# VHH binders against Probable sulfurtransferase: the designs that were tried, part 34

Target 1, 337 residues: Probable sulfurtransferase, of Methanocaldococcus jannaschii (q57909)
Amino acid sequence: MVEINLRELKKYANPFFLTIRKDKILVNNKRMARLSRTKMDKIEEEFGIPVIYSKTYEYVSTKVGRFINKHKIIAPRDIVIVGLSGGKDSLLLLHLLEVYRRKYGIKLIAVTVDVNIGGIRPWKEDTEGVKLIKHHCEMLNVPHIILKNDLDVVELSEILTKHSKGMEFSPCFSCSVIKRHLLGKLAKEIAENENIPYEKVKLAYGHNLDDNSDTILANIFKGERLKFMRPLTRFKYNEVDYQSFKIPLEECIIIRPMLPILERDIIKALEECGIEYYKDKDMCPYSRDRGDSVRRRCHEILEKLEEEIPNIREMVVSSALKTVEYYSKNPYGEDNL
Short names: E, the ipSAE of ESMFold2; O, the ipSAE of OpenDDE; V2, 0.75 times the mean of E and O plus 0.25 times the DockQ between their complexes.

## First folded at step 14 (VHH; framework vhh_gefurulimab)

Design r8 (from q7 with T106A; at its last look DockQ between E and O 0.93; V2 from the best seeds 0.86)
Fold by ESMFold2, look of step 14:
Structure r8 (fold): chain B 337 residues (1-337), chain A 121 residues (1-121)
Amino acid sequence: as target 1 above (337 residues)
Amino acid sequence: EVQLVESGGGLVKPGGSLRLSCAASGITLDYYTAAWFRQAPGKEREFVSAITLTDKTYYADSVKGRFTISRDNAKNSLYLQMNSLRAEDTAVYYCAATPIYRESWAEYQYWGQGTLVTVSS
């Protein structure tokens, strides 16, 4: 396999706008990379790997880049932890962030959490899903860690459900608690061992526009507070009580660089770039595509509405954000309504 | 394929100096924590020194003040400057890499084949 000499690559293109893999190069922004068909051909001839130009990958890369800049999501020399499940969102996120190693001098660490789901371990090291994850990390030259947890998330959620006032907790809730616990603990350990400020170690999540809009609509239909996802969030220390023990959730910085990106564009970018990914339903029996959850129904409603109103998901998120901003500036006072 | 290749070992008298080098290919050392371990005859592999993701350095108590770890990202290479060498420093020295700082050899993902350092009169 070809080792890309960055010094030689710079003769043809600006690598601040290329995603570099051992087996192919993806174009994040053709103009800013100073690429032409001729230069792409020369790179392919010299390095023996294809240069893949996808209009969708370029669109997504550019939109995420603008979003990062607008919200100051990533700063120079940050350490960024990316949770990898082998699914579309996390794999695209990893590819989009690879370029920031050169642009911002960040360090990337990919992390897979080996979760116990009713005795089934979809992310155990020897599974096909983890082999795919390790392959992508190898191609992108990204360090990869597997964090193992033995607590059965099905049993954990049964404990919460038994002691709740009629609330049901799916295994997915406890799965998210375990993941946040392990990733937050890792982030704290890194900050301490590197002797850097807590804010310089960030957990990157692959939440997208569909996720955010689905969540907002689902909360409306449930009569809940309008919880929405922010580009960058500081989470305070918390604990989840499982009766006989508590699971600590360390303070952490969570970033969501892909929030403005539609799920269909994520899929299209991956397919046009030839990036293989694993569907959650094929690895986890409790994925978003299972059951009659309110969120799943909201997803279907918005998907249908998109046929008539292509920007409906953006409008849902925009309305929620504008409303929160408006009332935060005018609390307990009069307005023009 | 990932390769870590050590060089610079040899025979030296007590009080002398050696500089070990480790050339990496297949990974970019700047993306990893890089470390030196050593294994003396009849002993288990032990931590010597590490340089972290942000270039923070760590040293085992037995070598602190005498050894200096560094790396050259342009050459994708790791170095260990060993001064004031003692007979107790005699060992095979290994270059290793792992995502985050660790002192246990079992938590390192990539290893070289080692270079012998002998300190004797």
Scores: ipSAE 0.794, ipTM 0.912, lowest interface PAE 0.8, mean pLDDT 89
Fold by OpenDDE, look of step 14:
Structure r8 (fold): chain B 337 residues (1-337), chain A 121 residues (1-121)
Amino acid sequence: as target 1 above (337 residues)
Amino acid sequence: EVQLVESGGGLVKPGGSLRLSCAASGITLDYYTAAWFRQAPGKEREFVSAITLTDKTYYADSVKGRFTISRDNAKNSLYLQMNSLRAEDTAVYYCAATPIYRESWAEYQYWGQGTLVTVSS
């Protein structure tokens, strides 16, 4: 497979609106790419790879692009670390961010965390899952790192649960802690190596609209303060106490470019583009089926409601955002009811 | 397939200069940290120089001030300008690439076959 020469490609299309792989080109925006059927054919002829147009991929790309711009979550020359699990969300995210190498001159790095889940290592280097991940990284010409951790997240969560005041911690929580620990550490290392501010190294997570709406509703059902994910979050240094030891969490910036995107559109985009991905249930035994029970139930509720109210998840998120905005401006506002 | 191909090695007198080149294919060097390593006969492979993701440069103390690493993105190539060469610089020089900067050779993902540099009177 021959690397696509960008200078040559520019003769036919604007590469700022193309996702470039060694095996195919995906159209992020047909109009902005200045593509016609004739031009697409010429590209295919010249480079020997297919040009794939997906209406859903274009939709998602456009929405994500607007979201990125609106919230300024990516800046020129940023170093962006994508947590790459091989699932639908992380893979789509990686593809969508690829164009920003050209648009903003970012450095893109894919990082897979090899998490120990009760002795199971879904992301061990020799697994089929990791092979697939590597393949995508190769096709996208994206550097790939595998970070290993031997701590069992099941055991970690048991420790937390044992020493908590009535709270139950799922393995997923400890998994998230391990990921943040390792990715944060890596980000810090990169910042130091490059002698740049830590703010220039961003961790990109594949959280989507479903994730966010589920989280919001779950917190409501728990009677907790409303929590939702933000496009860009600055995390301060913290430590998670596991009694006999602590896991340090370095300060970092987490970005979530796909927060406005529905899972169904993520799946559809990948399928239309012929991008193979692993289902979470196939990779992690504690995926959605064994996660936070309340959150799972919330997901199911919202999924059912979507049949009747297609934009129900957007409304949940909108309600949360509007609420925060209102009370930030009117902490003691008057109400007629 | 990723390939790194070194060239420019040869015989040079002490005090002389040599420029090494590394042509990359299969990857874009600009997306990686690129580095030069060298291995003298009977010795371990040692770090010489690196150019990072943001074009920050690192040098071993033994070559600092004498060697200059650079990258040409258009040519997808890495270079090492070696000035004031010494007998102790005699080694096989390797081009390498890795996602992020490391001084340990064991952490580099891609390697060339090497080019021999001999400094002798």
Scores: ipSAE 0.890, ipTM 0.952, lowest interface PAE 0.5, mean pLDDT 93
ESMFold2 (binder alone), look of step 14: mean pLDDT 87; pTM 0.880

## First folded at step 15 (VHH; framework vhh_gefurulimab)

Design t1 (from r7 with E103K; at its last look DockQ between E and O 0.94; V2 from the best seeds 0.87)
Fold by ESMFold2, look of step 15:
Structure t1 (fold): chain B 337 residues (1-337), chain A 121 residues (1-121)
Amino acid sequence: as target 1 above (337 residues)
Amino acid sequence: EVQLVESGGGLVKPGGSLRLSCAASGITLDYYTAAWFRQAPGKEREFVSAITLTDRTYYADSVKGRFTISRDNAKNSLYLQMNSLRAEDTAVYYCAATPIYRKSWTEYQYWGQGTLVTVSS
């Protein structure tokens, strides 16, 4: 594989707007990269790899970049941990963040959590899924760690369900708890060993607009508080009680740079750029569980509504955010009708 | 293919100095924690020094004040300046890299072939 000489590349384009892989270069913003057809051809000749221009990848890259800037999601010299499952969201996120190594001097670390799911380990080292993940990390020149956990998330969620007086917990809930536990512990360890503030180590999640809008609608239908995914959230120390033991969740900072991006645009960007990923059911036996039954129903409702109202998911998120912001500043105050 | 290639080992009298080098290819060392380990005959591989993601340095107690780790990102290379060498510093020295700081050799992902340092009269 070709290691790209950045000095030589700079003769043709601004690398702050290129995602650089050993096997191809992706264009994040053609105008800002100062690319022309002639320059793209020259890069391909000089480095012997294709330069891929996808309008969808450019759209997604630009929208994520504006979102990061608006919410100050990433700061110079941050250390950013990306959880990789081999699925579409996390792989696109890794590609979109690669450019920030150059733009903001960040350090980027990819992490896969090897979870025990009823005795099945989809992310065990040497599985085809993990081989795909390692391939992408190699092409992007990103360090990769596998964190192993032996606690069976099916059994863990059975414990929660038994204790919860009729509430059912899917294995996906305890899978999330395990991942948060291991990633949070890693982030704390990095901050301490690097002697940097904890807020400089961030866990990046690939949650998208579909995820956020589904969550909001599901909470409404459950009669719960409106909960939405934030671009940047500090989570306090917490524990999840499994009766005979507790699983600690360390304080951490979670960022979600892809919140404004529709799932279909993620898929299209990856396909147009020739980036292979694993489908949900191919990676995990519980992947077809798109959350609890209410959340699954909400996803279906919003898919149907999108046929008539293309921006409905954006409107759901916008309304929830505006409402929370308004009442945070004016509790018990006058309502405008 | 990732390669770490050490050089600079040799025979030195006690009190002398050596500078070890490690050239990396296939990875960018600046994206990793890079470290030196050593192994004397009949002993376990032991931590010597590391330079982390943010260039923080760590040293084993036995080498503090005598050894200095550094790296040159332009040359994608790691260095170990060894001063005031002692007979007990005699070992094969290994360059290693891993994503985050670790003291245990079993947690390092990439290794060089080693370079022999002999301190003897």
Scores: ipSAE 0.806, ipTM 0.919, lowest interface PAE 0.8, mean pLDDT 90
Fold by OpenDDE, look of step 15:
Structure t1 (fold): chain B 337 residues (1-337), chain A 121 residues (1-121)
Amino acid sequence: as target 1 above (337 residues)
Amino acid sequence: EVQLVESGGGLVKPGGSLRLSCAASGITLDYYTAAWFRQAPGKEREFVSAITLTDRTYYADSVKGRFTISRDNAKNSLYLQMNSLRAEDTAVYYCAATPIYRKSWTEYQYWGQGTLVTVSS
């Protein structure tokens, strides 16, 4: 499979609105790409690969693009590290960000963290998951790094739980810590190597609307402060204490371009585009037990409500944002009613 | 399949110049850190020069001021201009690529077959 010549492709379509793979081209925006059926056919004939148009992929692409622009979460010449797990979210994210190599001249790097989960390593070299990841990276012509950590996140979580005052830590928490640790370290290394500000090296996470709404509702149910994920978050240096040792978390910028996207649309987009991915249950033994019981229940509740109220998750997020905005300005305001 | 193909090696007199080329296929070099390594007979492979993701350049102390690394994105090629060559520069020169800059050769993902540079009177 030969790399598509962009000069040649430009004769037929605007590559700023195409996701380019070695094995297929995905249309991010048909109109903006200036594509017609005839042009699509010509591209297929000339390059010998299919041009795939998906309404859902176009929808998602457009929404993500607007979101990126609105919140300015990606800037020209940024170095963007995508946490790539092989799951639906991270894979779609990688695809959607590919166009920004052309749009903004970003450098895109896919990074998989080989996490030890109770002795199981779903992302170990030569596993089916890693093979799939490598395949997608190859097709997208995206550099891929595998970072390994030998620490068992199950053991880590047990340590935290043992030393906590009544708090239970899931392996997922420690998994997130390990990922943040390794990705943050890598980002710092890149920033230093390139002699650029650390803010120019951004970690891209595949968190979506479901994740955000679940989180919001879970906090409400727990009687906690509303917490929601932000398009761009600056994290300060921190350490996680595991008693006998500490895991450093370097300062970093995390971006979440898919926060406004429903999980169902992510799945649909990938399926319509013929992009193979692993389900979370296939990748992580604790995927079904992600988060606390309250969060899971919240997910189920919202999922059920979506049948009756299609935009319920958007409303949850909107409510949270508006609430924070209102009370930040009016801690003891006057109400009309 | 990713291929890096070096060329431009040969015999040169001390004080002479050579330009090495590395043609890449299967990957876009601009998306990687590209580097030159060399290995002399009986010695370990050593870092020579690298051009990073943002086109920052690194050089081994032994070649600073004499060698220049560059990349042509349109040609998907890497170059090493070698001036003021010395006998100690005699080695097989390898083109390599990796996602991010590293000094250790073990960290590079892709390698060429190498081109021999011989500096002799």
Scores: ipSAE 0.897, ipTM 0.957, lowest interface PAE 0.5, mean pLDDT 93
ESMFold2 (binder alone), look of step 15: mean pLDDT 89; pTM 0.899

Design t2 (from r7 with T98N; at its last look DockQ between E and O 0.90; V2 from the best seeds 0.87)
Fold by OpenDDE, look of step 15:
Order: C-alpha cells, then sequence, then structure tokens
Structure t2 (fold): chain B 337 residues (1-337), chain A 121 residues (1-121)
C-alpha cells in the first residue's frame, strides 16, 4: 500500500477535512472537504482506495474540532502523544487527530503501554491487540511506540489498599498510574530532546462524555466535591507511594478532545467507517470492573435514563460546570428566591 | 513495508567529501527522528547524527563541524554531508528512524542495509 500523495489529493478535495489512511479515506467534513459524489469516485479511481463518508464520523469530527478550537487544547506544532489501547476511544481519537498534522502541523505519536495485569499482558508484543494497534498506526502512517512496565498493577493495588485507611484501590488505579508515569516520562524526554517547553508535548486521552458524566454523578453519590474532567489539565509533579518504592509522575499536560462525545457515537462512527477495534472486555481483564461500584452503578443509571432523556449526560456535565461557575461568583448565596 | 535505502558510499581520500542519501518508503521521515549510525569493522555501531521531530540536529563529537544532516520531506529522504573525511570515518553507514530521538542504536525502530564509506589514501 502506497502513501497517498497529498498534492494529487488536493486536486479533488481539501485534505484538512479528510482522515487519510493507506487503505481508505474518511471524510471529516464533506462540505469543507469540497467533496461530491463525483469527486469521491474520482479519488477512489485514482488512488484505488475507498472514500468513506459517515454521518456520525462527520458529526463527531465537527464537534471535536469545535471543542478543540473553543478550548485551545491543541496549538500549532504541538507534539501530541496519543495513549493508544486499541479500544474504541483511543482509536477514534487517533483518527480524529490525524487531520491536525496538516491543519496545525502537529507531530502525532501513538503510544501503547504494555501493562502487567496480574501476569496478563494484553498489550504485549505479538498479541492480537497489539497487531491491531500496529495495523491502524501503519494505515494512518503514525509513529507507534510501545512502552513496557513489568510492575503488576494488581499487586500495586493491593499494596495501596493494605496501607490505606479503609480505601480500596482497584487495579485500574494503578494501571492509570503506570500509564501516567510512562507517558509523562516520555513526554518529558521528548520535550528535552526537542528543546521545547513541556507544554508543547501533550498527552491525549480518549476520555468521553460518558466517562465525565459517570465521574460527576459518582462524586455526587459519594457526597464528594464535584469532580469532572477538563479539556486541558496541567498536572504537577507528583509521586505515588507504594511503600517500598515511589512512582514518579512528571509534570505534563493532558488533553481530552473527545470529552463532549457520547460513547455510543464513538462506536457508531467507528463501525460506520469500518474501523476495527477491541472492546475493553477483550483487552483488560478488569474492564468490567473499571472504577468503583458506585461509578459502575452511575453508568448504568445514566445509560438507562438516556433511553428517556437522550441528552442526560450533557445535562449532568452542564449542571456541574454551571454549579462551579455560580458558586465561584456567589460564595455566600445571593439568590432571588 | 518500511524500507530505508542508503546510497552514496564509496572510496574517498582523506580530506575528501561524500554525501550519503537515505530514501524512505512506507513511512514519512518527517514524522520520525531520522539518524545516521556507523559501524566500523570490529567495532560497535555508533551514533553519528540525527534530525529530530522538530528538525533539531544532533552530532557525535567526532563528526561535529564536519558532517551535516538534513532531510527533504518532499523526497522523503535523509542526507548526510560528510566533509573533511578521515580514516577513522571508515565504516558502514546506516540510516535509521525512530518515533523519537535516542542516542542508542538499539532503540531505533527502522534500519537500512547500510552503505560502505572507505577513507583511504
Amino acid sequence: as target 1 above (337 residues)
Amino acid sequence: EVQLVESGGGLVKPGGSLRLSCAASGITLDYYTAAWFRQAPGKEREFVSAITLTDRTYYADSVKGRFTISRDNAKNSLYLQMNSLRAEDTAVYYCAANPIYRESWTEYQYWGQGTLVTVSS
């Protein structure tokens, strides 16, 4: 499979609104790409690959694009590291960010973390999951790095739980710590190698609207301060204490371009585009037990409510944001009623 | 399939110049750190030069001021201009690519077959 010549492609369409793979072209925005059926056919004929138009992919692409612009989470010439797990979220994210190589001149790197989960390594080299990941990276012409860690996240979580005062830590927490550790370290290394500010090297996570709304509701149910994910978060240096050792977390910037996107739309977009992905349950033994029981329950509740109230998750997020804004301005309450 | 193909090697006299080329296919070099390594007979492969994601350049101390690395994105090619060649520069020169800059050759993802440079009177 030959790389598509952009000069030639420009004769037919605006590549700023196309996701370009070696095996297919996805339309991010048909109008902005200046595509017609005739032009699509010509592209297919000339390059020998299909042009795929998905209404859902276009919708998601547009929404993500607006979100990126609104919150300025990506800047020209940024180096963007995508945490790539092979799941639906990370794969869609990778595809959506591909156009920014052309739009903003970003450097895109896909990074998979080979995590040890109780002796199981779903992302070990030569596994089906990694093969799929590599395939997508190859098709997208995106550099791919696999980072390995031998620490067992199950054991790590047990250590944390043992030394906590009544708190239970899931393996997922330690998994997140390991990922953050390795990705942060890589980001720092890149920043140093390139002699650029660390802010120019951004970690892109595939967190979506479901994740955010689940988190918000879970905090409410726990009686905790409202917590929600932000489009761009600056993390300071920190360490996670595992008693006999500490895991350093380097200062980094995490961006979440898909925060406004529903999980169902992510799935639909990928399916309509014919992009194969692994379900979380297929990749991680603890995928079904992600988060605490409260979070899972919250997900179920919101999922059920979505049947009656399609935008319930958006409303949850909106409520949280508005609440924070209101009380920041009105700490003592100045209500009309 | 990713291929890196080196060319431009040959016999040159001390003080002479050579220009090595590396043509890439299957990957876009601009998306990678591209580097030159060399291996002399009986020696380990050593770092020569690299051009990074942001076109920052690195050089081994032994070649600083004499060698220049460059990349042509349109041609998807990497170059090494070698001036003031010395006998100790005799080696097989390899083109390599990696997502990020590394000094160690063991960490580079893609390699060419190499081109021989012989500096002899």
Scores: ipSAE 0.906, ipTM 0.961, lowest interface PAE 0.5, mean pLDDT 93
Fold by ESMFold2, look of step 15:
Structure t2 (fold): chain B 337 residues (1-337), chain A 121 residues (1-121)
Amino acid sequence: as target 1 above (337 residues)
Amino acid sequence: EVQLVESGGGLVKPGGSLRLSCAASGITLDYYTAAWFRQAPGKEREFVSAITLTDRTYYADSVKGRFTISRDNAKNSLYLQMNSLRAEDTAVYYCAANPIYRESWTEYQYWGQGTLVTVSS
């Protein structure tokens, strides 16, 4: 494929509103890109690749853009690390962030963690899943790193379960600990080697509206404190104790730009744009959520409720956020029944 | 296909200067850490200099003050200005790129074919 010359592309459209791949161009906002059918035809002729306009991709792109701006999720010249597993959420997130290279001058780095799961390595470099990830990174012109860990996450979670007073830890928990450890360590190293504040190096996660609403409802049903995912979270240094050793979790900034986006819209945008992705169950034997029965049931409940109340997930998140905002401003309350 | 193509090598007398260039295609160098390595006859490839994602520069102690690394993003090119050359600078010089800064040559993802620099009387 021919590398796209931005100077030539600017003759036809504003690239601040285009996701640019070597094999296709996706339209983030047709009006703001100043595109017409004639201009799309000329781009296709000059660069030899299709220009794909998807109403769903445009809707998602616009909603994410407003969310980033509202919560100041990304700042100019940030370095953003995107964890890629080959799944729908992280791949769409990578595509949505590509345009911010031009809009905000950010640097993007994609990272895949090659995890040992009971001797099985679903993200080993020569797997079909990693080949798909590398293909997308090549098309988006995004640097890609594979970080390897040899510690068996099945064994690690068995250690935690043995010492947990009855709490069971799935391999997925220790997998997430390993991923956070390696990504956090990388982010710290980048900040040091680039001589920039740690706040300028951010870990981007593809958590969506389904994830957040499921988490909120699950905590309610467990009788726990109202817990939810934030657009931007600063994590302090922490450690996870595996008895004979501890795994450090470095201080880091985590961002979640797709938090207001429904899973079904993520899938529809990928399909309309012809972006291939893998399901976790196709790559990892433990990818299904088996560690939290209440959360799984909450997902099913909300899925059924959506059939009658299409915006139910938004309402769950909105109610939780409004309640937290209200009480943070009025800690003593005014009880007007 | 990613290609890094070095040029500018040659013969020079001690105390002289050379400017190496590396033209990149298939990747945008501005998205990577770009580096120069060198390999003298019979020796392992060693770090010379790097310019990082935010244009911070690194130099091996043996070349600091004599060599200057730079990058021209408009030309997608990396440069190494070598001044006050010494006989021990004789080596094949390689252009390399990696997503992040590393000193070890084994951690770099992309490599050029090299350009020979000979410093002799």
Scores: ipSAE 0.823, ipTM 0.927, lowest interface PAE 0.7, mean pLDDT 89
ESMFold2 (binder alone), look of step 15: mean pLDDT 84; pTM 0.862
ESMFold2, look of step 17: ipSAE 0.823; ipTM 0.926
ESMFold2 (binder alone), look of step 17: mean pLDDT 86; pTM 0.886
OpenDDE, look of step 17: ipSAE 0.904; ipTM 0.960

Design t3 (from r7 with Y32F; at its last look DockQ between E and O 0.89; V2 from the best seeds 0.00; counts 0 for: germline match VH .375 < .438)
Fold by OpenDDE, look of step 15:
Structure t3 (fold): chain B 337 residues (1-337), chain A 121 residues (1-121)
Amino acid sequence: as target 1 above (337 residues)
Amino acid sequence: EVQLVESGGGLVKPGGSLRLSCAASGITLDYFTAAWFRQAPGKEREFVSAITLTDRTYYADSVKGRFTISRDNAKNSLYLQMNSLRAEDTAVYYCAATPIYRESWTEYQYWGQGTLVTVSS
């Protein structure tokens, strides 16, 4: 497989709107790429790889692009670390961010965290999951780092639960802590190595619209303050206390470019593009039990409602945002009715 | 397949200059940290210089002021300009690449075969 010469490709299409792999080219925006069927054929002939047009991928790409621009979550020359698990969300995210290497001159790094889950290591070196991840990184020409942690997240969660006042911690929480710890540490290291502000090194998470709406609804069901994921979040330094030791969480910026994207569209885009991914159940033994029971139930409820109300998840998110906006301006207001 | 191919090594007198080249294929060097290492006979491989993701440069103390690392993105190549060469600079020089800057050779993912530099009167 030959690396695509960008100068040559520019003769046929605008690469700012193409996702470039060694084995195929994905069209992010056909119009903006200035592609025609004839040009696509020429590209295929010249480079010997298929040009894949997916209506869903274009839709997702466009929506994500607008989202990125609207919220200014990526800036020129940013270093973007993508948490890459091999699942649908992280893989699509990686693909969608690839164009920004050209558009904004970002540096893209894929990072997989080898997490110990009750002795199971889905992302251990030479596993099928890691092989797939490596393959995609190779095809995308994206640097890939595997970060290893030997701490068992199941045990960690048990520690937290034991010392909590009635709160149960899932292994997923500790998994998130380990990921945040390692990725944050790496981001800090990169910032130091490059002598740039930590804000220039961003962690990109593949959270999507389903994740966000599930979270919002779950909090409502729990009677808690509305919580939702934000396009860009600045995290301060923190520590998670595991009694005998603490895990430091470095200050960092997390971006979530796919927050407006439905999970179904993520899947459809990847399938239409022929991008292989692992289902969550295949990667993590706790994938089906992610979050608390309330969150799972919320997911099911919203999934069912989507059959009748296709944009129900968007409405949930919209409601949350509008609520926060309204009460921030009117903590004690007068209603017309 | 990723390949790094070094060239430019040879015999040079003390005080002389050499320019090493590393041609990369299979990866874009601009997306990586690229570095030069060297290994003298009977010695451990040691860090010489690196150019990072943002084109920041690092040098070993022993070569500071004498060596200059650079990258040509269009040619997908890495260079090491070596001036004021000393006998102690005699070694096989290796081109390497890694996702982020590291000083330890064990952290580099891709390596060339090396080019021999001999500094002798």
Scores: ipSAE 0.885, ipTM 0.953, lowest interface PAE 0.5, mean pLDDT 93
Fold by ESMFold2, look of step 15:
Structure t3 (fold): chain B 337 residues (1-337), chain A 121 residues (1-121)
Amino acid sequence: as target 1 above (337 residues)
Amino acid sequence: EVQLVESGGGLVKPGGSLRLSCAASGITLDYFTAAWFRQAPGKEREFVSAITLTDRTYYADSVKGRFTISRDNAKNSLYLQMNSLRAEDTAVYYCAATPIYRESWTEYQYWGQGTLVTVSS
């Protein structure tokens, strides 16, 4: 196998629009990459690997690119940490961000959190899921770190539930606490050791349009405040009290570049590009599968509504965001309509 | 397959200079923190120098001002320029890479086989 020499690749195509792996090249935008069948053939001949064009991967790549630009999600020379569970969302996210190494000069670091869930460790280094993650990181030439935590998140959530005012805390809550703790601590350490501003180190999550719209609709059906995922969120310093100790949550910046992308398009893009992913151990889907029945029902409702209103999920998210922005500027606002 | 191959070791007199090279294949060094470690006979591996993701450089106190780390991304290579060499610098020198800056050798993921540097009168 021939190493990809960027100067030689530039003879045939604009690499700002190619995802580069050791075993294949994916086309993010064939027109902007200035690709033709002839140039794709020359690349395949010179580098000895296929050039894969998927209309769905191109669609997703382009939509994410517009979203990043619109919301200023990524700035030049950022360091971006991608949390990898081996599931579809995080793996596609890693592939979509790889081009930003060239486009924006970013550095990418992949991180897997090895959590203790009642004595079970789904992301222990020797698992098939982690082997798959390491394979993709090797192909994309992305450094990979495993962050291990021994605290049992089942027991942690039992502690919170026992000492709460009637609130029940699932193990998923303490998983999210551990993840934020470890990733936030890592982001702070990187910023300090690289001597760069803390806002230049960003945590990237693969939340998608289905996730966001389901959350919004579920809160509406519960009669609760609208809670939604933002493209870029600064989380302030906080602590979670587990009675005998506290778990600090460092201030961090979380980005969600795939928020405008439908789950079905994520799956289709991965399959068309031949990118294998792990279906059974994704932390985010398991939260939906095990916990909040209202969110699950909302997912089903939105699926049916899409048959009549194809952009319904986008409309749900857009309305929530526009409403918050409007009323935050106009507390008792002027209504033009 | 990832390989880090050191070269440039040898015998030099105290006060002399030597330049170590490390050629990488299978990884792109610009995406990693790259470092030099050394191990004197009967001693643990010790940190010498690193160049980080943003090209910030770190040096052990014992070599600061005498050694200069650099890398050439076009050649996918790491270098260590060693000046004003002392007998205490005698060691096997290792090239290493890891995702983020670390000083402990146990946290480095990729290693070369080492090149011997002997400083003797």
Scores: ipSAE 0.777, ipTM 0.911, lowest interface PAE 1.0, mean pLDDT 89
ESMFold2 (binder alone), look of step 15: mean pLDDT 88; pTM 0.890

